# VH-VL binders against q0aze0: the designs that were tried, part 258

Target 1, 268 residues: q0aze0
Amino acid sequence: MKIILVNNRFKENTEKKAQEIAGQLSALNVEVIIDNGLDEPYAGTVDFIMVLGGDGTMLRAARRYGQRAIPVLGVNMGTVGFLSNIEINELAEYLPLILREEYSLEARMMLEVAVFQQQSLLTRVFCLNELLLRSNSPRMLSFALEISGQKLEPYRGDGLIVSTTTGSTAYSLSAGGPIADPQLDAFIVTPVASHIINKRPLVVSPEREISLHLLEEREAIIGIDGQIKMDFGAENRVLIKRAPHPLLMVNLKAKPFFTSIDRSLQRQ
Below, E stands for the ipSAE of ESMFold2; O stands for the ipSAE of OpenDDE; V2 stands for 0.75 times the mean of E and O plus 0.25 times the DockQ between their complexes.

## First folded at step 11 (VH-VL)

Design Q80 (framework fv_bermekimab; at its last look DockQ between E and O 0.71; V2 from the best seeds 0.00; counts 0 for: pae E 6.9 > 2)
Fold by ESMFold2, look of step 12:
Structure Q80 (fold): chain C 268 residues (1-268), chain A 123 residues (1-123), chain B 107 residues (1-107)
Amino acid sequence: as target 1 above (268 residues)
Amino acid sequence: QVQLVESGGGVVQPGRSLRLSCTASGFTFSSYGVHWVRQAPGKGLEWVAAISYEGSNKYYAESVKGRFTISRDNSKNILFLQMDSLRLEDTAVYYCAKDKVYFGSRTWYFDLWGQGTLVTFSS
Amino acid sequence: DIQMTQSPSSVSASVGDRVTITCRASQGIKSWLAWYQQKPGKAPKLLIYAASSLQSGVPSRFSGSGSGSDFTLTISSLQPEDFATYYCQQDNYFPLTFGGGTKVEHK
């Protein structure tokens, strides 16, 4: 059995704990690969991914491994969030179930984001929470949104968020979007500081294709899960689709979404 | 010196053919859709044809479908309009015009125009 | 096709006057509308795009408003160089269409 441990190299307690867990697993003849963010994602076949940390570490794991249909377990080592299932002090209790593969899986939709420069695909990335388009200057953006080839009213404002339902409790919420049940597959399109009175958040079928481009030369950025930033200008276009595979989140311990909303949001 | 310059207009007989050219300079021609827009003497503006930035999508007004062909040569920064089976109602100044927006989606605002080339008929 | 009806066909005005020109679409076009200025013997020049956005280099005395079917171009204080013909153009539906024009001329 081969497991990836994903941790954050800048938090020493996660590094020490990852080494401890790797030792325990090796004693059980389990091969362990540690991904602390320094190296390229492990390219070989693995059976399970264990994320040691909070929602930020899970977002990185999802971007790196989410398209491989590998079970991913969130192990909380800090602030209670939306993406962890068990606490670190419970890991020993649940480890036998992990090794026997006695758990359920919850599918979470991801975004596929393609950014073009001129005629060429510049990059393709996947994300769990959201894409953000925003101004990178004091000036507002003027931009166009198309949904499956349908041209909506032009936007003017600070930007736009396209999120998954999982991402509905992240930046989209702060920008006025709804909290969505993460078991739903949908895009949530949330304007950021819109100058247009009737621009309300949209909930959109996951079958749609969403595109964005600027109507005027301005400095902008594309943000991915709040962790990756790319320059975005008048020469660029972004295309957003549902990713081919959902993130497969491991469920060992009941964590009801609706009864936990207040606690998870308190991390802000 | 960002500009579009049309050429190829003149006096022709009905039923003949004419090829208009538009030469672009001072901007990245291959990044923008380009259009032909015409204006009959004393009349308003009429959109004629469009071609996407890479040349793969072509659009025509109903009045010119089957008679006019739009094309572009991105290596030479030239837009063309091949006008076959010309009729008296095709009398106009023909402008080439550039889309404001880079790439892709149909957002047709024209922020750069040529000075036009006149197509007229002799008896 | 979407018919774009401009009103009036002409307007007689003096330097300093506030001039308004209207444009009506036969169906709703959201805010996908442009305004152009054309002087005799010259090419059109883009003034306003997306109904209300001012094109770079266009004086702030020009403004656009409206959405849906009804749009207005306003010149807040007419200058001598503003005597020209003005066209609206929709870009919500194929094929794109222009209004018939409004000539602004000296009283």
Scores: ipSAE 0.097, ipTM 0.679, lowest interface PAE 6.9, mean pLDDT 89
Fold by ESMFold2-Fast, scan of step 11:
Structure Q80 (fold): chain C 268 residues (1-268), chain A 123 residues (1-123), chain B 107 residues (1-107)
Amino acid sequence: as target 1 above (268 residues)
Amino acid sequence: QVQLVESGGGVVQPGRSLRLSCTASGFTFSSYGVHWVRQAPGKGLEWVAAISYEGSNKYYAESVKGRFTISRDNSKNILFLQMDSLRLEDTAVYYCAKDKVYFGSRTWYFDLWGQGTLVTFSS
Amino acid sequence: DIQMTQSPSSVSASVGDRVTITCRASQGIKSWLAWYQQKPGKAPKLLIYAASSLQSGVPSRFSGSGSGSDFTLTISSLQPEDFATYYCQQDNYFPLTFGGGTKVEHK
């Protein structure tokens, strides 16, 4: 059995805990690879991924490993979030279940984002929460949105979010999008500060292809899961579709989504 | 300078053929779809044909389908319109026009036009 | 084909006047409409795209409005260089179609 431990190197406590857990697993004849984000993703076969940290660390793990169809467990290190399943102080009691493969898996859709410059593919990235197109200047954007070849009303405003259902509680929520059951597969398309009165969030089939391009030269940014930023101009086009594989999230204990979101909203 | 220059117009007889050319300079021709738009003397604008930036998609007005062929040579920055079986109704100034938006976005506004070339018929 | 009907076919105006030109589509085209200016013997020039977006370099006295089937081009204070013919154009459906034109001429 080979396990990748993903942590945040900029939190010294997570490095020490990762080393401690690696030692415990090695004593049980488990091979451990530590991924602190600095090196290339581990290229070999692996049986399980354990993410030590908050939602941000899970988003990075999903980007690096989410397309490999490997079980991924979120272990919370003290921050409140939606993507962890157990707390770090519960790991010891659940470790036997992990090693015996006694858990269920929840499939979470991911986005495939392809950014073009003129005729050339610049980059292809995967993400768990969302793509954000936003203005990087005081001027609002004018842009075109196409869904499966259908050209919608032009958009005018600060930007647009294309989100998974998992991402419905992240940036899309802040922009007025709906809260979606993460067990559903769908794209959620949420305008950011639209100046057009009838622009509403759209919920569309995950089989749709979504494309975006600017109608005029403006300084804009494409953001991925709040972690990656790319310049976006009138010579660029972005194509968004369902990623080939979902992220397989490990479920070791019941974490009722609706009571969790309800508690989160009440705390605000 | 950024410009489009048409050529190839002239006086023709009905049923004959004519080929128009449009030479682009000052911008990356291969990045844009380009169109032919005509205007009969004293009349309004009529869209005739379009070709995508890479040449793979071609579009025609119903009145010219089967008679006109649009093509482009990106290595020479030239757009062509081959006009076969010409009719009196084809009398017009023919403009070439550039898409405002890069590469095949299904947004067809014309931010740059040529000076036009006249196609007319002998009496 | 989508029919684009412009009204009026001509308008007589003086410098400083507010000029309004309308364009009606035979069916809904969302906001996918442009306005062009054409002076005698010259090629058209793009003024407005996506119904209300001002093209770079075009004076702010030009503005566009409307969506669906009814559209308006407004010149808030007509200048001497604005005497020309104006055309609307839809890009929501193929074939692309233009309005019949509105000639803005001296009063």
Scores: ipSAE 0.441, ipTM 0.772, lowest interface PAE 3.7, mean pLDDT 89
Fold by OpenDDE, look of step 12:
Structure Q80 (fold): chain C 268 residues (1-268), chain A 123 residues (1-123), chain B 107 residues (1-107)
Amino acid sequence: as target 1 above (268 residues)
Amino acid sequence: QVQLVESGGGVVQPGRSLRLSCTASGFTFSSYGVHWVRQAPGKGLEWVAAISYEGSNKYYAESVKGRFTISRDNSKNILFLQMDSLRLEDTAVYYCAKDKVYFGSRTWYFDLWGQGTLVTFSS
Amino acid sequence: DIQMTQSPSSVSASVGDRVTITCRASQGIKSWLAWYQQKPGKAPKLLIYAASSLQSGVPSRFSGSGSGSDFTLTISSLQPEDFATYYCQQDNYFPLTFGGGTKVEHK
């Protein structure tokens, strides 16, 4: 068995713990790769991904490895979030189950985000939470939103979020989007300070495609999962689809999503 | 200098054919959808045809469907309008125009026009 | 097809006047409407797009408003160079269609 340990290099506690866990796994004849974000994603074949940290670390892991259809376990290191399954102090208890592959998987839809410069593809990214388009100034943006080729009303506002159901409890929620069941596959399209008062979020079928482009010669930015930032202008276009592969999140411990929403959201 | 320059207009007989050209310069021609718009003498503007930036999609006004063919050569930055079975009502100045927005987006404003080429008929 | 009806067909005005031109679509086109200015012997020039967005380089005395089916172009203070014919154009549906035009002429 080969396992990737994903941690955050900026958090000393996760780095130390990753080393400890790596040692324990090695003693059990498990090959371990540690990914602290300094290097490119490990290109070799692996059987399991263990994420040590919070939601941010999980998002990074999802972007780096989500397309490989590898089981991903979130191990919370004492942070508040929605994407961890077990706590770090529970790892020893569940480790035998992991090694015996005695766990269930929950498929979480990811976004495929393609950003173009004129006719050229600049980047293609798979992400677990959301794509954000927002103004890089105090001024509102003017842009076109199209869904499955349907031309919607020109948008004026600070920005727009296209989120997965997983991401519904992230930035989309702060912008007034609905909380979505993570077991549901859908796009959540949430306006950010729309010029149109009472502009409502949209719940969109994952079978549809979403495109965004500016109508004016202004600078904006694209944000992905709150971690990737890139400039976005009149010569750029965004195409958002459901990723061809979901993130396979390991479910070792039952988590009552709906009963824990209030507590989790209050802590954020 | 960003510009569109039409050519190929002239005097024709009814039922004959004419081919218009529009040469683009100063911008990435292949990144934009382009259109033909015509204006009869003393009349308003009439959209005629459109072609996507890659040339894969073509759109026509009902008045010219089956008679006119829009095409483009992105390697040469040229837009064409093949006009067959010409009628007296086709008399007009023909403008080429580019989409304001890049790609094949469904946003069709025209921020750049040529000066037009006149098509008339002999008696 | 979407019919675009402009009113008035012509208007006589003086320099400094406020000029208002209306455009009505036969059905809802959201805010996908453009306004063009055309002077004799010249190609049209884009003034307004998406109903209310001012094209770069266009004087601020020009403004557009409206959504759905009713739209308005306003020149707050008419200047000598503004005497021309103005056209609205919808870009919500193919075929693309123009209004009949409004000629702004000297009083």
Scores: ipSAE 0.520, ipTM 0.828, lowest interface PAE 1.4, mean pLDDT 93
ESMFold2 (binder alone), look of step 12: mean pLDDT 92; pTM 0.943

Design Q81 (framework fv_bermekimab)
Fold by ESMFold2-Fast, scan of step 11:
Structure Q81 (fold): chain C 268 residues (1-268), chain A 124 residues (1-124), chain B 107 residues (1-107)
Amino acid sequence: as target 1 above (268 residues)
Amino acid sequence: QVQLVESGGGVVQPGRSLRLSCTASGFTFSSYGVHWVRQAPGKGLEWVAAISYEGSNKYYAESVKGRFTISRDNSKNILFLQMDSLRLEDTAVYYCARDRTYYGEGRLYGMDVWGQGTLVTFSS
Amino acid sequence: DIQMTQSPSSVSASVGDRVTITCRASQGIKSWLAWYQQKPGKAPKLLIYAASSLQSGVPSRFSGSGSGSDFTLTISSLQPEDFATYYCQQDNYFPLTFGGGTKVEHK
């Protein structure tokens, strides 16, 4: 058995904990590859991915490995999150179940984001939560939104979010989007401070293709999962669609989504 | 094999322009930030410029701001440094170097892959 | 700009010696410092990143320590191939800045 251990080297001694866990797994004849996020993703075949950290580390793991149909387990290292399943102090208890493959999998849809300059592909990334298009200056954006070939009337405002259902509790929520059951597959399209027209969030089929481009030269940014940022100008176009594979999240213990989100909102 | 190869250096006259290129192979060029670092003969290293993986964020040393322009073509795996209004003080071997950080998901954690350099000198 | 002061400028050493090179930042840079080795006529090679993390393929005799403004590169037992110039570089603030270099020479 071969396991990738994903960590953030510079957060709360996670690198030392990763080395400790790697040693324990190696003693059980498990091959371990440590991924601290700084190098290219491991290219070989693996049986399991264990993510040590909070939701941010999980989002990174999903972008790197989510398209490979490999089970991914989130192990929380302190901060309560939505994407981890067990706590670090529970790992020893659950490790025998992991090694025997005695767990269930929950499929979470992902976005495929392709950014073009004219007709040339600049980059293609996958993400678990959302793409955010936003203004990078005090001036609002004017931009075109097209859904499966249907051109909508131009948007004017601070931006737009295209989210998965998993991402419904992230930036989309802050911008007034709905809370969605992560068991559902859908895109949530949420306007950010729309200046003209009462633009409402849209919930659309995950089979839809969404494209965005600016209608005038402005300083804008595309953000991916709140972690990757790139400038977006009038020469650019972005195409968003369902990624070919969902992220396969490991369930070792029940983690009730609705009571968790309800408590989170009460604690704000 | 992971490689960066510089080209475009040579002998120039003061006030002229020169464009350096750096060709990447053996890794996903579009996923890494890249730098230009120079070294004058017999002197130490001096950082010149950097560009983010997607090409939108550009950074320059004060000594070259307004004169040098960094750019990249991800479809061809090429990094460029356009050098305008060249001065004698720009005499150096110019290296391109890759940021260690994949997709910029952390900070710039040193430069792990370097080219062999290309020499820029001036005729009298 | 952050000024990086590296000392000593040169050190004379013999194979087997412990060599220590220091680097001081004019402002706090946390742990965001890298160390490079450069041999004559060659490009620099990354040895250490994030003050103390050893780059893959670099011998374990190299180690880095420090945080804030004061940093150290140590070669525990100098080998013949280690005679070179060493540079520190801060990566916390743009523009990025290098130390002046330390030349490790034969006695």
Scores: ipSAE 0.012, ipTM 0.540, lowest interface PAE 8.3, mean pLDDT 87

Design Q82 (framework fv_bermekimab)
Fold by ESMFold2-Fast, scan of step 11:
Structure Q82 (fold): chain C 268 residues (1-268), chain A 124 residues (1-124), chain B 107 residues (1-107)
Amino acid sequence: as target 1 above (268 residues)
Amino acid sequence: QVQLVESGGGVVQPGRSLRLSCTASGFTFSSYGVHWVRQAPGKGLEWVAAISYEGSNKYYAESVKGRFTISRDNSKNILFLQMDSLRLEDTAVYYCAKDRIHYPSGKFYGMDVWGQGTLVTFSS
Amino acid sequence: DIQMTQSPSSVSASVGDRVTITCRASQGIKSWLAWYQQKPGKAPKLLIYAASSLQSGVPSRFSGSGSGSDFTLTISSLQPEDFATYYCQQDNYFPLTFGGGTKVEHK
C-alpha cells in the first residue's frame, strides 16, 4: 500500500505531524510519500491520499490528484472547514479501517477549465470549488456568457463565478448564490456585483459547456479555487465543463452537511 | 500591422465568373472567422458570406447562395470568394472583414478590421 | 431574414449637437448588434459592438443602448469628423443583416 500525505508547507505543526504519521504508517508496512506542495505531484501509482489540514489543503490535493480516481481522506488539524471527514485525534481509531479499505466513497464533481488565446490552449486546470472571472481594476467588466452554444444577454459588473455544488458554500455563497447539496451534480453560475438588476444565479446541468470572454479591453483575472490566478484579456476565452473524473472522498464518519452549514452561517 | 487587402475585382460580362482574394497580415489569420460584405454604388452595406476559422462552416446571403462560394487557405493567409453566374445586381465594392474575436462555434461579435475594397462592375 | 430598419435615413446637424439614430430589428436579437461609421470612399469602421460596448480608440461621445428589438446610437456632442453614414448590423442570426444607413450631414 502506498499513501500520499498532503500537508501545508507553510504550517510547521502540520509538517511535523505529517512526519510523525509517516513513521506510524511505515511501522505498519505502508509506503508513504509526503507532498508538502513544494515539488511536482507524485507521478507514481498510489492507493490512497490522506490530506492533513483545512479546506485549502484539500483544494490543492484535488487539483493535483483528483483526476486519478484515488480515494482521498480529509483529516482536520483544528481549522474550520467542510472538506475534512475525521479529526487528527481520531486517526489512530480509524487507521485499521483505512488499511482494510473498509469505508465508503462520495463522488464530488470537478470542473475542467481550459483557457485559450486565439486557437492556442494556454492552460488546462481542474478544480473542486469554482472558477471566478473578476475585474482587476475599479472598472466594471462587459463579458459574454454562452451555455451549450446559447448566447445569453451580455453581463456587466465585477465578474462571474462558475461553481460546483461543493463550491456552493465558498465564493458563490458570498456573491449571493444558493447553498447546494454537494451530493447533486450541477454548475452554479453566480454574477458578482452585476449592474443589471435582474441577473440571477443559474443552476445548470453538469453536462453543459460554459464559455466566457470579454467584450471590452479590461484588466481582468481568472481565479481557480481562490489559489491560482491568471490574467484574462479580450483575446482570451475560457471553456468550462465537467472534469472526466470526480474527486473520490472517503467517508469513515457521518458528517451532516445541512446542520454544519447552518451552524457555520450563524458564526458571524 | 493588422491588415486585409482585397484583389481580383474588375470589369466582367453578365453570366461570367470572377474570383476575389483577400490577403491577411499582422494577425493569426487561421484563428479568425472572416466575411465578405459588399456595397453597391450609392447604396448601403450588404453582408455576403462568412467562413469559420478552420473553413468547415460557411454562411451565405440568400441573394448569392448557390452562385458564390467562400473558401480560405490558412497556409497562405488568403480568403477567397468565387462568384459564378454574375448578375448586374452584383455590381458593388466588395470588402473583406475580420471577426473581432476567435470563436470556434461560429458566433460573431462585430467586424473590427476591414480591407479597402475591390470594385466589381460590368461591361456594356 | 432579420430586417434591420434605421431611422432617420438622414439627419442635418451642427457641430455641438446631440444626434440620435435608431435601429429596429424585425425579431429579437438580444444585444447582438454593432454600429459602424463610414466616410465617403472609405471602408466602414467599428464603433460599438454588443449594443453598448465602445470599440477601443473610439471617442466617448459615442454611446449605444438598447436590447431585444430597439437600439439607439447617440453622439453626445457632434464634432466635424463625425459627419458620415452610420449603419447598425445584427450578428445574432445568419444571414447577418445591416440597416439601411443614416447619413449625418451639415445643417
Scores: ipSAE 0.000, ipTM 0.521, lowest interface PAE 11.8, mean pLDDT 87

Design Q83 (framework fv_bermekimab)
Fold by ESMFold2-Fast, scan of step 11:
Structure Q83 (fold): chain C 268 residues (1-268), chain A 125 residues (1-125), chain B 107 residues (1-107)
Amino acid sequence: as target 1 above (268 residues)
Amino acid sequence: QVQLVESGGGVVQPGRSLRLSCTASGFTFSSYGVHWVRQAPGKGLEWVAAISYEGSNKYYAESVKGRFTISRDNSKNILFLQMDSLRLEDTAVYYCAKDRVWYTGSRSYYGMDVWGQGTLVTFSS
Amino acid sequence: DIQMTQSPSSVSASVGDRVTITCRASQGIKSWLAWYQQKPGKAPKLLIYAASSLQSGVPSRFSGSGSGSDFTLTISSLQPEDFATYYCQQDNYFPLTFGGGTKVEHK
């Protein structure tokens, strides 16, 4: 059995805890690879991925490894979040189940984001939550949205979010998007401060392709899961589609989504 | 300097053929859809034909279907309009024009931002 | 074919005047409409695309509005170089179609 431990080297004590867990796993004849975010993703075959940290660390792990169809377990290290399943102090209790592969998997859709300049592909990125197009100045954007080749009415405003259902509780929620059951596959398209009355969030089939480009030259950026930022100008076009593989999240402990989000919305 | 230059217009007899050319410079021609638009003397603008950036998709006005053929040579930055079975009603200045944005599989017409000077097609008596 | 009707066919105006030109589509074209300016003996010049977006280099006195079937081009304070013929063009359906034109001429 080979396991990747994903941690954040720059968070206090996470590297030390990763080394301790690696030692425990090695004593059980498990091969351990540590990914602290500084090196390229591990290229070899692995059986399991254990993410030690908060939601941000899980988003990085999903981007690096989510397309490999490998079970991914989120282990909370102290911050409250939606993407972890167990707490670090529960790991010893659940470790025998992990090693015997006695757990269920929840598939979470991902986005494939391809950014072009003219006809040239600049980059292709996978993500779990969303792509955000936003203005990088006080001036509003004017941009075109196409869904499977269908040209929608032009958008005017601060930007647009194209989200997975998992991302429905992230930036899309802040912009007025719906809360979606993460077991559903759909794109959620949420306008950011639209100046056009009746521009509402859209819920779109995950089999469709979404295209965005600027109608006027403006200072804009695209953001991916809040972690990757790229300049976006009138010469650029972005294509968004469902990623080939979902992220396979490990369920060891029941975490009822709806009661969790309801509790979160009650906080000041 | 982004520029389109038409050539090949002239005086023809009804029923004959004529080939128009449009040479592009100053932009990546192979990335853009391009159009032919005509204007009869003293009349308004009439869209004639369009071709996608790679040359696979071709579009025609009903009045010219079966008589005109649009094509392009991306290696030479040239757009063509082959006009067969010419009629007196085809008398016009013919302009070539570039899509504002590049074509990416679906048709994306967001205005035509660059136009040539035009080439005149007329008929002898 | 989508029929594009422009009104008026001509307008007499003086420098400094506000000029409004209207364009009506025979069916809904969303916001996919462009406006062009043409001076005698010259090729058309793109002014507005997507009904209201100003093309780079075009003075801010030009503005476009409307959606669906009814559209307007406004020149807030006419300048000497603005005397020309203006055309609307729908960008939503095959074949692409132009309005009949509106000539803005000296009073």
Scores: ipSAE 0.006, ipTM 0.523, lowest interface PAE 10.3, mean pLDDT 87

Design Q84 (framework fv_bermekimab)
Fold by ESMFold2-Fast, scan of step 11:
Structure Q84 (fold): chain C 268 residues (1-268), chain A 123 residues (1-123), chain B 107 residues (1-107)
Amino acid sequence: as target 1 above (268 residues)
Amino acid sequence: QVQLVESGGGVVQPGRSLRLSCTASGFTFSSYGVHWVRQAPGKGLEWVAAISYEGSNKYYAESVKGRFTISRDNSKNILFLQMDSLRLEDTAVYYCARERIYYSGSKHYFDYWGQGTLVTFSS
Amino acid sequence: DIQMTQSPSSVSASVGDRVTITCRASQGIKSWLAWYQQKPGKAPKLLIYAASSLQSGVPSRFSGSGSGSDFTLTISSLQPEDFATYYCQQDNYFPLTFGGGTKVEHK
């Protein structure tokens, strides 16, 4: 059995714990690859991915490995978040179930983001939460949004978020988007500081294709899961669609989404 | 037609606060990014702060970060600069300036400026 | 921060003269540079943007050139109203920075 341990490179305690867990797994004849985010993603075949950290570490793991149809388990290291299933203190208890493959999987849709310059593909990335188009200067953006070939009225504002339902509690929430049941597959399209009074968040089928381009040359950036930033100009176009494979999240214990989000919103 | 008029400058003591205003007329204020640029007596121009058209994005020079706050009220066509913990080095004429619309990207070139308001210190 | 160095700090000139002012950036700024004119007691006025584009209403005797790190403002035939201080400004990175200024004064 080969397992990837994904950890947060900026947390010394998490790095030490990853080494400790790797030693324990190696003693059980499990081959361990540690991914701290500094190197290219491991290219070989693996059986399981264990993510040690908070939601940010899970987002990185999903981007790097989410399209490989490999079970991914989030193990919380004391950081508040929605993407972990068990706490680090519980790992020893659940490890036998992991090794025997005695767990259920929950599929979470991902975005496929393709950025073009003219007719040329510049990059293709996958993400779990969202794509953010935003202004990188004091000027507002003017941009076009198309949903499955339907051209909407032009947008004016600071930007736009195209989110998965998993991402509904991330940047989309901060911009006034709805909280979505992560069991649903949908795109959530949330305007950021729109100048036009009646621009509302949209909830659309995940089978739709969404495209964005600037109507005027502006300094803009696209952000992916809050972790990748790319320049975006009027000669660029982005195409967003459902990724070919969902992220397969491991469920070892029930985690109540709605009571968790309700408590999180009251902590202010 | 396009006018920017600064006010609120005056004589202050070190460590105190002052709020500058810039009233815009003759254009759609809410469509433009606007900046504060200062000039110490007998010295050159120094960029101070910028605010996006809706007020969502703010930028500051290193010398004023944590002390100055830029804001705007688009309903009244007014730009503000709240200056806290003032230092002798902040002595200058403060100009508000409008960004030029640029076809090949959003750039911070200042096509219209106010007349300036003087901030100085007593004894 | 990108440091903008102007030279010379002052130029003595007569009406009809060709005047050149240079601006050097401490790192590459592509073509993202503007030139401003300022007369005593008045606000600055935009002359040139994007290194070489003449602002509407500015006389054609003003021209800008350069890219990368070295830029020049040229006044082909100095007029009485051109005695002023001139500033360059880079717009490639925040914070925005200005040159120290070049004063064009009477001989």
Scores: ipSAE 0.000, ipTM 0.373, lowest interface PAE 20.9, mean pLDDT 85

